# Designs tried in a protein design chat: VH-VL binders against Protein RcaC (rcaC). Part 4

Target 1, 117 residues: Protein RcaC (rcaC), of Microchaete diplosiphon (Fremyella diplosiphon) (q01473r527to643)
Amino acid sequence: KVMILDDDQDWLRTLPTLLKPWGFKVTTLADPQQFWTVLQAVTPDALVLDVNMPQINGFELCQLLRSDPHWQRLPVLFLSVLTDPTTQNQAFAVGGDDYLCKPVKGVELANRILRRL

## First folded at step 19 (VH-VL; from y5 with light chain N31D)

Design z8
Fold by OpenDDE, fold request of step 21:
Structure z8 (fold): chain C 117 residues (1-117), chain A 120 residues (1-120), chain B 107 residues (1-107)
Amino acid sequence: as target 1 above (117 residues)
Amino acid sequence: QVQLVQSGAEVKKPGASVKVSCKASGYTFTGYYMNWVRQAPGQGLEWMGDINPNYGGTNYEEKFEGRVTMTRDTSISTAYMELSRLRSDDTAVYYCAREGYWTPDAFDIWGQGTTVTVSS
Amino acid sequence: DIQMTQSPSFLSASVGDRVTITCRASQGIRDYLAWYQQKPEKAPKRLIYAASSLQSGVPSRFSGSGSGTEFTLTISSLQPEDFATYYCLQYYSYPYTFGQGTKLEIK
């Protein structure tokens, strides 16, 4: 089970289709304010997280996950349009397990997820 | 037209490093992954890894992890593959090949190949 | 890793013959299979992608079929320029893996 949080509806439509060939059960979420509710309901094996989102960015959410006793070990893969090295380094600094950029090919995203499971 | 042009032949001693370049033209460099494939003399094709030129993310064949480094310079639409600690069985023709990410349909364009010879 | 096994490794045929090359994957790869043609001292050339999609500019005598674990490249009527080495490639999972190749020689 993979949960994807991204405020971009186009990516939320694309990513489940992109990952379908590898048999992932994908749950998408656009609203970061519903993150914890959906997280607890879905109990994903991995999280694909956008960085730039309204109200709370992906790095902040990742830090919250890492401070939560129940979710601190959840694999978190960032998927963002941001390509600069500083942002990439920050992703790992906040506890992210991987960082990928949009657009991404399915085999890479799938492989990166599977390696963390 | 779309093409990939690689650097010239290399002759190296065991233990040395080699860095092969692959310059892309005729398309948006960051719009495709760049793959590296090698072929030893009289042998088949062997995938080494790929790089997403958009941000520099890489995926390496485990066999080459620790010895291979794939990089890119987007300002000149050029991908690089560096292989270190060379040994005789690294003698091969090295190819770069592009792969799309919107519709991943494997390698559609190849470089002309770079011959790397490793010998004492 | 996914192993790709091509058969045969060597094939002798004549112009006009129908030629079939098979590639078997050690596990399911859906339709993430491509076929390449390589001539001596040249880079490989993509013939088929997505198991059955013909590369633009490739003659229609080439066709690909199959899904899952068994795939086939067919040349309906062999032409002189078709004598070469052929490779299948799976790109379903990392690492990408090629078949060992099929050298198609003139009989």
Scores: ipSAE 0.924, ipTM 0.961, lowest interface PAE 0.5, mean pLDDT 96
Fold by ESMFold2, last read:
Structure z8 (fold): chain C 117 residues (1-117), chain A 120 residues (1-120), chain B 107 residues (1-107)
Amino acid sequence: as target 1 above (117 residues)
Amino acid sequence: QVQLVQSGAEVKKPGASVKVSCKASGYTFTGYYMNWVRQAPGQGLEWMGDINPNYGGTNYEEKFEGRVTMTRDTSISTAYMELSRLRSDDTAVYYCAREGYWTPDAFDIWGQGTTVTVSS
Amino acid sequence: DIQMTQSPSFLSASVGDRVTITCRASQGIRDYLAWYQQKPEKAPKRLIYAASSLQSGVPSRFSGSGSGTEFTLTISSLQPEDFATYYCLQYYSYPYTFGQGTKLEIK
């Protein structure tokens, strides 16, 4: 199971299609205010998380996950338009397991998720 | 027109390194992956790895891990492949080839190839 | 790693013949299979992608079929310019792998 949180509707439509050939069960979420409710309902095996979202910083969500005994081991992969090394270093510093930049080909995204499962 | 132009032929001694360049034109360089493929004389094609030129992320074939480095300079739309600790069996033609990320269409445009000869 | 095995490795045929080349994957790759044609001292040219989609500008005598583990390239009526080496490529899983090639020569 893979959960994707991203406020960009085009990416939320695209990402399940990109991953379908590799057989992932994908749950998408556009509204970060529903994050904890959906996370608990889905109990995903991995989370793909955007960095910059309205109202909610993806790095802050990751920090919260790492502080929660129930979720502290959940694989978190960031997928972002931000390409600079400082942002990439921040992703790992907050406990992210991987960082990829948009655009990304389906085989690379699938491979990165599989390595974390 | 979409084009990949590679650097010229190289002759190297065993133990040296070679860096092959691949200059892209006619398209948005950072919008496509760049792959490197080699072909030893009289042999088939061998995938070496790829790079996402937008952020520099790479994936290498295991046999080249530790010897190959793929980089890019986005300001001049150029990808590079460097192979170190050369051996005689690294004598080959080295190709760059671009790959899109949206569709499952493999490599559509190839460079002309760069012959690397590792001398005795 | 996914191994790609082409057969035959070498094929002799006449102008006008129907030719088939097969490629077998060691694991399922869905339709993530491309066919390339290569002439001596030239870069490969893509003929087919997604197992069966014909590259724009490639003659309709070329066709691809298959899914999963078994794939076929067919040339329905061989022309003089078709004598070349043909490679399949799987691009479903890293590392990407080519078949060993099929050299098609004139009888």
Scores: ipSAE 0.325, ipTM 0.813, lowest interface PAE 4.2, mean pLDDT 89
Fold by OpenDDE, last read:
Structure z8 (fold): chain C 117 residues (1-117), chain A 120 residues (1-120), chain B 107 residues (1-107)
Amino acid sequence: as target 1 above (117 residues)
Amino acid sequence: QVQLVQSGAEVKKPGASVKVSCKASGYTFTGYYMNWVRQAPGQGLEWMGDINPNYGGTNYEEKFEGRVTMTRDTSISTAYMELSRLRSDDTAVYYCAREGYWTPDAFDIWGQGTTVTVSS
Amino acid sequence: DIQMTQSPSFLSASVGDRVTITCRASQGIRDYLAWYQQKPEKAPKRLIYAASSLQSGVPSRFSGSGSGTEFTLTISSLQPEDFATYYCLQYYSYPYTFGQGTKLEIK
């Protein structure tokens, strides 16, 4: 089970299709304010997280996950349009397990997720 | 015309490093992954890894992990593959090959190959 | 890793012959299979992708079929320029892996 949080509807439409060949059960979420509710309901094995989102960014959410005794070990993979090294380093600094950039090919995203399960 | 042009032949000693370049033209460099494949003399093809030119993210064959480094310079549409701690069995022709982001169609364009000879 | 097994490793045929090369994957790879042709001292050239999609510019005598674990490349009527080495490639999973190759020689 993989949960994807991204405020971009185009990516939420694309990513499940992109991952389909690898048999993931994908749950998509556009609203960061619903993150914890959906997270608890779905209990994913991995989280694909956008960085730039309204109200709360992906890095902040990752930090919250890492501070939560129940979710601190959840694999978190960032998927972002941001390509600069500083942002990439920040992703790991906040506890992200991986960082990928958009656009991404399915086999890479799938492989990176599987390696963390 | 879409093409990949690689750097010239290399002769190295064991323990040395080699860096092969692959210059792309005729298409948007960042619109495709770049793969590296090698072929030892008289042998088959062996995938080494790939790179996403947008941000430099890489995926390496475990066999080469820690010894291979794939990079790119987007300003000149050029990908690089550096292999360190060379051994005689690294002697091969090294190819770069383009792969699209969205279309799962593998490698459609190849470089002409770079012969790397490792000999004492 | 996914192992790709090609058969046969060597094949002798005549111009006009129907030729079939098989590639077997050690596990399911859906249709993430490509076929390449390589001539001496040249880079490989893609013939088929997505198991059965013909590369633009490739003669229609080439065709690919299969899904899952068993795949075939067929040349309906062999031409002189078709004598070469052929490789299958799975790109369903990292690491990408090639078959060991099939050298097609003139009989």
Scores: ipSAE 0.924, ipTM 0.961, lowest interface PAE 0.5, mean pLDDT 96
Fold by OpenDDE, last read:
Parts: sequence; structure tokens; C-alpha cells
Structure z8 (fold): chain C 117 residues (1-117), chain A 120 residues (1-120), chain B 107 residues (1-107)
Amino acid sequence: as target 1 above (117 residues)
Amino acid sequence: QVQLVQSGAEVKKPGASVKVSCKASGYTFTGYYMNWVRQAPGQGLEWMGDINPNYGGTNYEEKFEGRVTMTRDTSISTAYMELSRLRSDDTAVYYCAREGYWTPDAFDIWGQGTTVTVSS
Amino acid sequence: DIQMTQSPSFLSASVGDRVTITCRASQGIRDYLAWYQQKPEKAPKRLIYAASSLQSGVPSRFSGSGSGTEFTLTISSLQPEDFATYYCLQYYSYPYTFGQGTKLEIK
């Protein structure tokens, strides 16, 4: 089970299709305010997280996950349009397990997720 | 015309490093992954890894992990593959090959190849 | 890793012959299979992708079929320019892996 949080509806439509060949059960979420509710309901094995989102960004959410005794070990993979090294380094600094950039090849995203499971 | 042009032949000693370049033209460099494939003399094709030129993310064949480094310079649409701690069995023709993001249809465009010879 | 077993390794045929090369994957790769042709001292050339999609510009005598673990490349009527080495490639999972190749020689 993979949960994807991204405020971009186009990516939320694309990513499940992109990952389909590898048999993931994907749950998508656009609203960061519903993150914890959906997270607890779905209990994913991995989280694909956008960085730039309204109200709360992906880095902040990752830090919250890492501070939660129940979710601190959840694999978190960032998927972002941001390509600069500083942002990439920040992703790991906040506890992200991986960082990928949009657009992404399906086999790469799938492989990176599987490596963390 | 879409094409990949690689750097010239290299002759190296064991233990040295080699850096092969692959310059892309005729298309948006960051719009495709760049793969590296080598072929030892008289042998088959061997995938080494790929790079997403958009941000520099890489995926390496475990066999080469720790010895291969794939990079890119987007300003000149050029990908690089560096192989260190060379040994004789690294003697091969090294190819760069383009692969799309959305259409996972493998390598559609290849460089002309770079011959790397490792000998004492 | 996914192993690609290609057969035969060597094949002798005549112009006009129907030729079939097979590739077997050690596990399911769906349709993430490509076929390449390579001539001496040249880079490989993509013939088929997605198991059965013909590369633009490639003659229609080339065709690919199969899914899952069994794949075939067929040349319906061999032409003189078709004598070369052929490789299958799986790109379903990292690392990408090639078959060991099939050298098609003139009989």
C-alpha cells in the first residue's frame, strides 16, 4: 500500500497509473489538512510526498511523522518539481528516505518504493 | 536531428579512472533519462545505470556501485559516466542511450559508442 | 535480478527464411521488453518496444510478440541486411538486463 500526497491533481491522476504495472495499491490525497485522518485510515507501507503544498509543506509533514512514535519509521519518498541541491539535501535532513524529481519514470519510482519496503 | 555524440576513445592503466561524455542535441536534454550500456569485445550488452538529467538522480547496477558516477551538465546538454579503479575487464565500448519518462519504451537513441581500453 | 534467457545463441538462415528468436524472463515483466539489432562496430538499433510495438522506420517484416515471461522476435522473410546480432532487453525492473544475444548468420 502506497499513499501519495500531492496538491497537484494532474499528478494525482498520473501517478496511480504510472505505478499500476508494479501492483501497488495506491491511495491519493490532495488536501494536506486531511493527511493524518487518511494516513490512519489507510496505514500505508510507504508515503510519496510532494514538497510544495498549501498551508503545510512536505518537509514539515515529514518532521511530524518522524516525531510520531507510531509513524516515525514510515518510508517517506519525496517527489517534487524542485531540482536544486539545497532542496534535495533538506529532504534528507528532515528525515526523508528518498528524493525524486518530477517528471519521474515509473520503474524508478516503483523501484525506489520497493527498496524501502 | 536527434542524436547523441560521445567522446573519443580512451586508453587507461589499471587503477585509473575514465570519464566518458555524451552530448545530446535535437531534443530537450532534461526530457529524457540517460542510460549507460557497455559491451566487452565479442560479448553482449550490459546495463550500467541511468540518470535523470533534470535533477541528477541516478540508478546504478549493483555491480558498479561505488565505482561508477553518472552526472550531467544541463547547460551543455551533456551526460557523463565516470568509472574508477579500472581493471582489464572494464575494456569495452561504452554507450549512452536515451529513454523517455512517460513512454517506458526503453532506449530509442544511442550514442556512437566510446572505446575504453584498460591495459598495463 | 531478472534473468533473460535468449535462444538460440547462434542461428544460420537463408534469405527469404522465416526466423524466430525467443527470450524468456525469469519472472513476469509484463510487456516491458524490447528487441535490438546490432551490426559490427555499430550501436544497437531498437526494433521493437513494449514487446510488440514496431519502431518507426523498421520494416514490417520484423514483429514482436509475447507477454509475461515468454517473448519472440520474428522476421517473416529474411533480407540480406538482417544478418546481425539481436538482443532482448527487459526494462521492467532495475537492473535492466539483456539477453545474451543471438547471432544471425547467413547459411
Scores: ipSAE 0.922, ipTM 0.961, lowest interface PAE 0.5, mean pLDDT 96
Fold by ESMFold2, last read:
Structure z8 (fold): chain C 117 residues (1-117), chain A 120 residues (1-120), chain B 107 residues (1-107)
Amino acid sequence: as target 1 above (117 residues)
Amino acid sequence: QVQLVQSGAEVKKPGASVKVSCKASGYTFTGYYMNWVRQAPGQGLEWMGDINPNYGGTNYEEKFEGRVTMTRDTSISTAYMELSRLRSDDTAVYYCAREGYWTPDAFDIWGQGTTVTVSS
Amino acid sequence: DIQMTQSPSFLSASVGDRVTITCRASQGIRDYLAWYQQKPEKAPKRLIYAASSLQSGVPSRFSGSGSGTEFTLTISSLQPEDFATYYCLQYYSYPYTFGQGTKLEIK
């Protein structure tokens, strides 16, 4: 099971299609305010998380996950338009397991998720 | 129009390193992955790895882990493949090849190849 | 890793012949298969992608078929310029792997 949180509707439409050939069960979410409700309901095996979102950024969510005994080991992969090394380093500093940039080909995203499972 | 032009032939001694360049023109360099493929004399094609030039993320075939480094310079639309601790069985033609992000099209454009000869 | 096995490894044929080259994957790759033609001292050229989609500018005598684990490249009427080595490539999972090649020679 993979959960994807990204406020960009074009990416949320595209990502499940990109991952389908590799057999992932994908749950998408655009609204970060619903993050905890959906996370609890889905109990995913991995989380793909955008960095910049309107109310709460992905780094903050990852920090909260790492502080929660239930979720602290959940694999978190960031998928972002931000390409700079400073942002990539911040992703690992907050406890992210991987950092990829948009656009991404399906085989790479699938491979990175599988390596974290 | 769309073109990949690679650096010239290299002759190296065992233990040395080689860095092959691949200059792209006629398209948006960061809009495509770059793959590296080699071919030993009289042998088939062997995939070595790829790079997403937008941020520099790489994927290497296990055989080359620890010896290969793929990089790029987006300001001059150029990808690089460096192979270290060369052995005689690294003698091959090395190709760069472009791959799209969204469509499952495999490699559509190849560089002309760079011959690397490793001999004592 | 997904192993790609081509057959035959060598094929001798005459101009005008219909030839087929087969590529078998060790596990399912859906339609993530491409066919390449390589002439001596030249870079490979893509003929077919997505198992059956013909590259623009490639003559229609070339066709590809198959899905899953079994794939074929067919040349319906062999021409002098078709004598080359042919490779299949799976791009469904890392590492990407090529078949070992099929050298097509004039009889």
Scores: ipSAE 0.495, ipTM 0.859, lowest interface PAE 2.6, mean pLDDT 91

Design z8
Fold by OpenDDE, look of step 19:
Structure z8 (fold): chain C 117 residues (1-117), chain A 120 residues (1-120), chain B 107 residues (1-107)
Amino acid sequence: as target 1 above (117 residues)
Amino acid sequence: QVQLVQSGAEVKKPGASVKVSCKASGYTFTGYYMNWVRQAPGQGLEWMGDINPNYGGTNYEEKFEGRVTMTRDTSISTAYMELSRLRSDDTAVYYCAREGYWTPDAFDIWGQGTTVTVSS
Amino acid sequence: DIQMTQSPSFLSASVGDRVTITCRASQGIRDYLAWYQQKPEKAPKRLIYAASSLQSGVPSRFSGSGSGTEFTLTISSLQPEDFATYYCLQYYSYPYTFGQGTKLEIK
């Protein structure tokens, strides 16, 4: 099970299709305000997290996850349009397990997820 | 015209490093992954790895882990493959090949190949 | 790793012949299979992708079929320019792997 949080509806429509060939059960969420509710309901094996989102960004959410005893070990993969090294380094600094950029090849995203499971 | 143009032939000694370049033109460089494939004389094709030019993320064949480094310079639409600690069995023609993001298309455009000869 | 077993390794045929090359994957790769043609001293050329999609500009005598673990490349009527080495490629999972190749020679 993979949960994807991204405020971009186009990506939320694309990513499940992108990952389908590799057998992932994908749950998508657009509203960061519902993150914890959906997270607890879905209990994903991995989280694909956008960085730039309204109200709270992906890095902040990752930090919250890492501070939570129940979710501190959840694999978090960032998927963002931001390509600069500083942002990439920040992703790992906040506890992200991986960082990929949009657009992404399905096999790569799938492979990166599988390696964390 | 979409094309990939690679750097010229290289002759290296064992233990040395080689860096092959692959310049893309006729398309958006960051719109495709760049793969590297080599072919030893009289042998088959061997995938070495790929790079996402957007952020430089790489995927290497385990066989080459620790010896291969794939990079890119988006400002000049050029991908690089560096292979270090060369040995005689690294003698081969090295190809770059682009691969799209979305569809199961594999490699549709190839460079002309770069001959790398490793010899004492 | 996914192993691609290509057969035969060598094939002798005549112009006009129907030729079939097979690739078997060690595990399911869905339709993530491509076929390449390579002539001496040249880079490979994509013939088929997604198991059965014909590359633009490639003659219709070339066709690909299969899904899952078994795939075939067929040349319905061999032409003189078709004598070359052919490779299958799986790109379903890393590392990408090629078949060992089939050298198609003139009989």
Scores: ipSAE 0.873, ipTM 0.947, lowest interface PAE 0.5, mean pLDDT 96
Fold by ESMFold2, fold request of step 21:
Formats: structure tokens, sequence, C-alpha cells
Structure z8 (fold): chain C 117 residues (1-117), chain A 120 residues (1-120), chain B 107 residues (1-107)
């Protein structure tokens, strides 16, 4: 199971299709205010987070996950349009397991998720 | 016109490093992955790894891990592959090859190849 | 790693012949299979992608078929320019792997 949180609707439509050939069950979410409710309902094996979202950024959510004993070990992969090394370093500093940039090919995203499962 | 032009042939001693360049033209360089493939004399094709030139993320074949570094310079639309601690069995033609990210269509454009000879 | 096995390793044929080359994957790869033609001292050229999609500009005598683990490249009427080495490539899973090649020679 993979959960994807990204406020870009075009990417939310694209990512499930991109991952389908590798057999992932994908749950998408656009609204970070619903994050905890959906996370608890889905109980995903891995989480794909965008960095820039309204109201809360993905780094803040990752920090909260790492402080929660139940979710502390949930694999978190960031998928972002931001390419600068400072942002990439911050992703790992907040406890992210991987950082990829859009656009991404399906085989790479699938492989990165599988390596974290 | 989409084109990949590689750097010229190299002759190296064992233990040295080689850095092959691949200059792209005729398309948006950061919109495609770049793959590196080699072919030893009289042998088949061997995938070495790829790079997403947009941010520099790489995936390497396990046998090259620790010896290969793939990089790029987006300002001149050029990808690089550096192989260190060269051995005589690294003698090969090294190719760069472009791959799209949206559709499952593999490598559509290849560079002309760069011959690297490692003399014992 | 997904092993790709081509058959035959070499093939001797005459102009006008129908030839087939088979590629077998050690695991299912769906349709993530490409065919390349390589002439001596030249870079490979893509003929087929997604198992059966013909690249624009490639003659219609070339066709690809198969899915899952068994794939076939067919040349319906061999031409003089078709004598080359042919490779399959799986791009379903890292590491990407090529078949060992099939050298097609003039008889």
Amino acid sequence: as target 1 above (117 residues)
Amino acid sequence: QVQLVQSGAEVKKPGASVKVSCKASGYTFTGYYMNWVRQAPGQGLEWMGDINPNYGGTNYEEKFEGRVTMTRDTSISTAYMELSRLRSDDTAVYYCAREGYWTPDAFDIWGQGTTVTVSS
Amino acid sequence: DIQMTQSPSFLSASVGDRVTITCRASQGIRDYLAWYQQKPEKAPKRLIYAASSLQSGVPSRFSGSGSGTEFTLTISSLQPEDFATYYCLQYYSYPYTFGQGTKLEIK
C-alpha cells in the first residue's frame, strides 16, 4: 500500500497510473488537513510526500511522523519540483528516507518505494 | 534535431579514472533521463546506470557501485560518466542513451559511443 | 535481476527470408521490452518498444510480439541492410538487462 499526499491535482492523477504496472495499491490525498484521518484509515506501507503544500509543508509532516511512536518507522519518500541541494539536505535532516524530483519515471519511483519496504 | 555527441576516445592505465561526456542538443535536456551502457569488444550491451539530469539523482548497476559516478551540467546540456580504478576488463565502448519518463519506450536516441582502452 | 535469454545466438539467412528472434525473460516484464539493431562499429538503433510498437521510420517488415516472459522480433522479408546484431532490452526493473544478442548473417 502506498499513500501519496500532493496538492497538485495533475500529479495526483498521474502517479497512480505511473505505479500501476508494479502492482501498488495507491491512495491519494490533496488536502493536508485530512492527512492524519486518512493515514490512520489506510495504514500505508510507505508515504510519498510533496514538500510545498498550503498550510503545512511536507517536512513538517515528516517531523511529526518521526515523533509519533506508531508512525516513527513509516518510510517517507519526498517527491518534489524543488531541485536545489539545500532542500534535498533538509529532507534527510527531518527524517525522510529518500528524495526524488518531478518528473520521474515509473520504474525509478517503483524501485525506490520497493527498496524502502 | 535531437542529438547526443560524446567525447573522444581515451587510453588509460590500470588504476586510473576516465570521464566520458555526452552533450545533448535539440531537446530539453532536463526533461529526459540519461542512461550509460557499455560494450566490451565482441560482447553484448551492459547497462551501467542512469541519471535524472533535472536534480542529479542516480541509479547504478550493483557491480559498478563505488567506482562509477554519473553527473551532469545543465548549463551546457552535458551528462558525464566517470569510472575509477580502471581494470583491463573495463576496455569497452561507452554509450549515453536518452530515456523518456512518461511512457515505457526505453532508449530512443544514443550517442555515437566513446572507446575507452585500458592497457595492462 | 531479470535475465534475458535470446535465441538463437546467431542466424544465417538469405535475402527475402522470414526470420524470427526470440527473447525470454526470467520473470514477467509485462510489455516493457524493446528491440535494438546494431551494425558493426555503430550505436544501437531502436526498432520496437513496448514489445510491439514500431518506431517511426522503421520499415513495416519489422514487427514485435509477446508479453510477460516470451517475446519475438520478426522480419517478414529480409533485406540486405538487415544483416546486423539484434538485442532485446527489458526496462521493467532495475538493473536494466539486455539479451546476449543475435547475430544475423548472410547465407
Scores: ipSAE 0.519, ipTM 0.865, lowest interface PAE 2.5, mean pLDDT 91
Fold by ESMFold2, last read:
Structure z8 (fold): chain C 117 residues (1-117), chain A 120 residues (1-120), chain B 107 residues (1-107)
Amino acid sequence: as target 1 above (117 residues)
Amino acid sequence: QVQLVQSGAEVKKPGASVKVSCKASGYTFTGYYMNWVRQAPGQGLEWMGDINPNYGGTNYEEKFEGRVTMTRDTSISTAYMELSRLRSDDTAVYYCAREGYWTPDAFDIWGQGTTVTVSS
Amino acid sequence: DIQMTQSPSFLSASVGDRVTITCRASQGIRDYLAWYQQKPEKAPKRLIYAASSLQSGVPSRFSGSGSGTEFTLTISSLQPEDFATYYCLQYYSYPYTFGQGTKLEIK
């Protein structure tokens, strides 16, 4: 199971089809306010997070996950349009397991998720 | 017209490093992955790895991890592959090859190849 | 890793012959298969991608078929310029892997 949180509707529509050839069960979420409710309901094996979202930062969510005994080991991969090394370094500093930039080919995203499971 | 032009042939001693360049023209450099493929004399093709030039993320074939570094300079639309601690079985022609991100279309454009000879 | 096995490894044929080259994947790769032609001292040239899609500018005598684990490149009537080495490539999973090649020579 993979859960994707991203406020960009085009990417939420695209990512499930991009991952389909590798057989992932994908749950998408656009609204960060529902994050904890959906996380608890689906109990994903990995989480793909956007960095910039309205009213909430993906890095902040990752920090909260790492402080939660139930979720502290959940694989977190960031998928962002931000390409600068400073943002990439911050992703790992907050406990992220990987950082990828859009656009991304399906084989790379699938491989990165599989390596974390 | 889309083109990949690689640097010239190189002769190296065992233990040295080589850095091959691949200059792109005729397309948006950061919109495509760059792959590196090599071919030893009389042998088949071997994938070495790729780079997303937009942010510099790489994926290497396991046998080259620790010895290969793929980089790029987006200001001059150029990708680089550096292979260190060379041995005689690294003698090969090294190719760069472009790959799209949206659809499964494999490598559509190749560089002309760079011959690297490793001899004692 | 996904192993790609081509057959035959070597083929001798005459101009005008119909030729079939096969490629078998050790695991399912859907249609993530490309065919390349390589002439001596030249870079490979893509003939087919997505198992069956013909590259623009490639003669229609070339065709590709198959999905999953078994794939075929067919040349319907060999021309003198078709004598080359042919490779399949799977690009479904890392590492990307090529078949060992099929050298097609003049009989």
Scores: ipSAE 0.464, ipTM 0.852, lowest interface PAE 3.0, mean pLDDT 91
Fold by OpenDDE, fold request of step 21:
Structure z8 (fold): chain C 117 residues (1-117), chain A 120 residues (1-120), chain B 107 residues (1-107)
Amino acid sequence: as target 1 above (117 residues)
Amino acid sequence: QVQLVQSGAEVKKPGASVKVSCKASGYTFTGYYMNWVRQAPGQGLEWMGDINPNYGGTNYEEKFEGRVTMTRDTSISTAYMELSRLRSDDTAVYYCAREGYWTPDAFDIWGQGTTVTVSS
Amino acid sequence: DIQMTQSPSFLSASVGDRVTITCRASQGIRDYLAWYQQKPEKAPKRLIYAASSLQSGVPSRFSGSGSGTEFTLTISSLQPEDFATYYCLQYYSYPYTFGQGTKLEIK
């Protein structure tokens, strides 16, 4: 089970299709305010997290996850349009397990997820 | 015209490093992954890894982990593959090949190849 | 890793013959299979992708079929320019892996 949080509806439509060939059960979420509710309901094996989102960004959410005893070990893969090295380094500094940039090919995203499961 | 042009032949000693370049033209460099494939004399094709030129993310064949470094310079639409601690069995023709993001269609454009000879 | 077993390794045929090359994947790769043609001292050339999609500009005598673990490249009527080495490639999973190749020679 993979949960994807991204405020971009186009990516939420694309990513499940992109990952389909690898048999993931994907749950998508656009609203970061519903993150914890959906997270607890779905209990995913991995989280694909956008960085730039309204109100709370992906890095902040990752830090919250890492501070939570129940979710501190959840694999978190960032998927973002931001390509600068500083942002990439920040992703790992906040506890992200991987960082990928949009656009991404399915085999890479799938492989990166599978390696963390 | 879409094309990939690689650097010239290299002759190296064992233990040395080699850096092969692959210059892209005729398309948006960051719009495709760049793959590296090698072929030893009289042998088959071997995938080495790929790079997403958009941000420099890489995926390496485990066999080459620790010895291969794939990079890119977007300002000149050029990908690089550096192989260190060379040994005789690294003698091969090295190819770059582009791959799209969305369509699972593998490598559609190849460089002309770069011959790397490793000998004492 | 996914192993690609290509057969035969060598094939002798005549102009006009129907030729079939097979690749077997050690695991299911759906349709993430491509076929390449390589001539001496040249870079490989893509013939087929997505198991059965013909590369633009490639003659219609070339065709690909299969899914899952068994794939075939067929040349319906061999032409003189078709004598070369052929490779299959799976790109379903990292690392990408090639078949060992099939050298198609003139009988």
Scores: ipSAE 0.922, ipTM 0.961, lowest interface PAE 0.5, mean pLDDT 96
Fold by OpenDDE, last read:
Structure z8 (fold): chain C 117 residues (1-117), chain A 120 residues (1-120), chain B 107 residues (1-107)
Amino acid sequence: as target 1 above (117 residues)
Amino acid sequence: QVQLVQSGAEVKKPGASVKVSCKASGYTFTGYYMNWVRQAPGQGLEWMGDINPNYGGTNYEEKFEGRVTMTRDTSISTAYMELSRLRSDDTAVYYCAREGYWTPDAFDIWGQGTTVTVSS
Amino acid sequence: DIQMTQSPSFLSASVGDRVTITCRASQGIRDYLAWYQQKPEKAPKRLIYAASSLQSGVPSRFSGSGSGTEFTLTISSLQPEDFATYYCLQYYSYPYTFGQGTKLEIK
């Protein structure tokens, strides 16, 4: 089970299709304010997180996950349009397990997820 | 026209490093993954890894992990593959090959290949 | 890793012959299979991708079929320029893996 949080509806439409060939059960979420509710309901094996989102960005959410005793070990993969090294380093600094950029090959995203499970 | 042009032949000693370049033209360099494939003399094709030139993310074949480094310079649309701690069995023709984001697609454009010879 | 078993390794045929090369994957790869042609001292050339999609500019005598674990490259009527080595490639999973190749020689 993979949960994807991204405020971009186009990516939420594309990513499940992109990952379909690899048999993931994907749950998409556009609203970061519903993150914890959906997270607790779905209990995903991995989280794909956008960085740039309204109200709370992906890095902040990752830090919250890492501070939560129940979710601190959840694999978190960032998927972002940001390509600069500073942002990439920040992703790992906040506890992200991986960082990928949009657009991305399905095989790469799938492989990176599977490696963390 | 879309084209990949690689650097010239290399002759190296065991233990040395080699860095092969692959210059792209005719398309948006960051819009495609760059793969590296090698072929030992008289042998088949072997995938080494790929890089997303957009941000430099890489995926390496495990057997080369720790010994291969794939990089890129977007300012000159050039990808690089460096292989260190060379052994005689690293003697091969090394190819760069373009791959799109969409699947299934695989490698549609190849460089002309770079011969790397490792000998004492 | 996904193993690609290509058969035969060597094939002798004559101009005009129908030629078939098979590639078997150790596990399902859906249609993430490509076929390449390589001539001596040249880079490989893509013939087929997505198991059955013909590369633009490639003669229609080349065709690919199959899905899952069994794939086939067919040359309906062999031409002189078709004598070469052929490789299948799976790109469903990292690491990408090639078949060991089929050398097509003139009989």
Scores: ipSAE 0.920, ipTM 0.960, lowest interface PAE 0.5, mean pLDDT 96

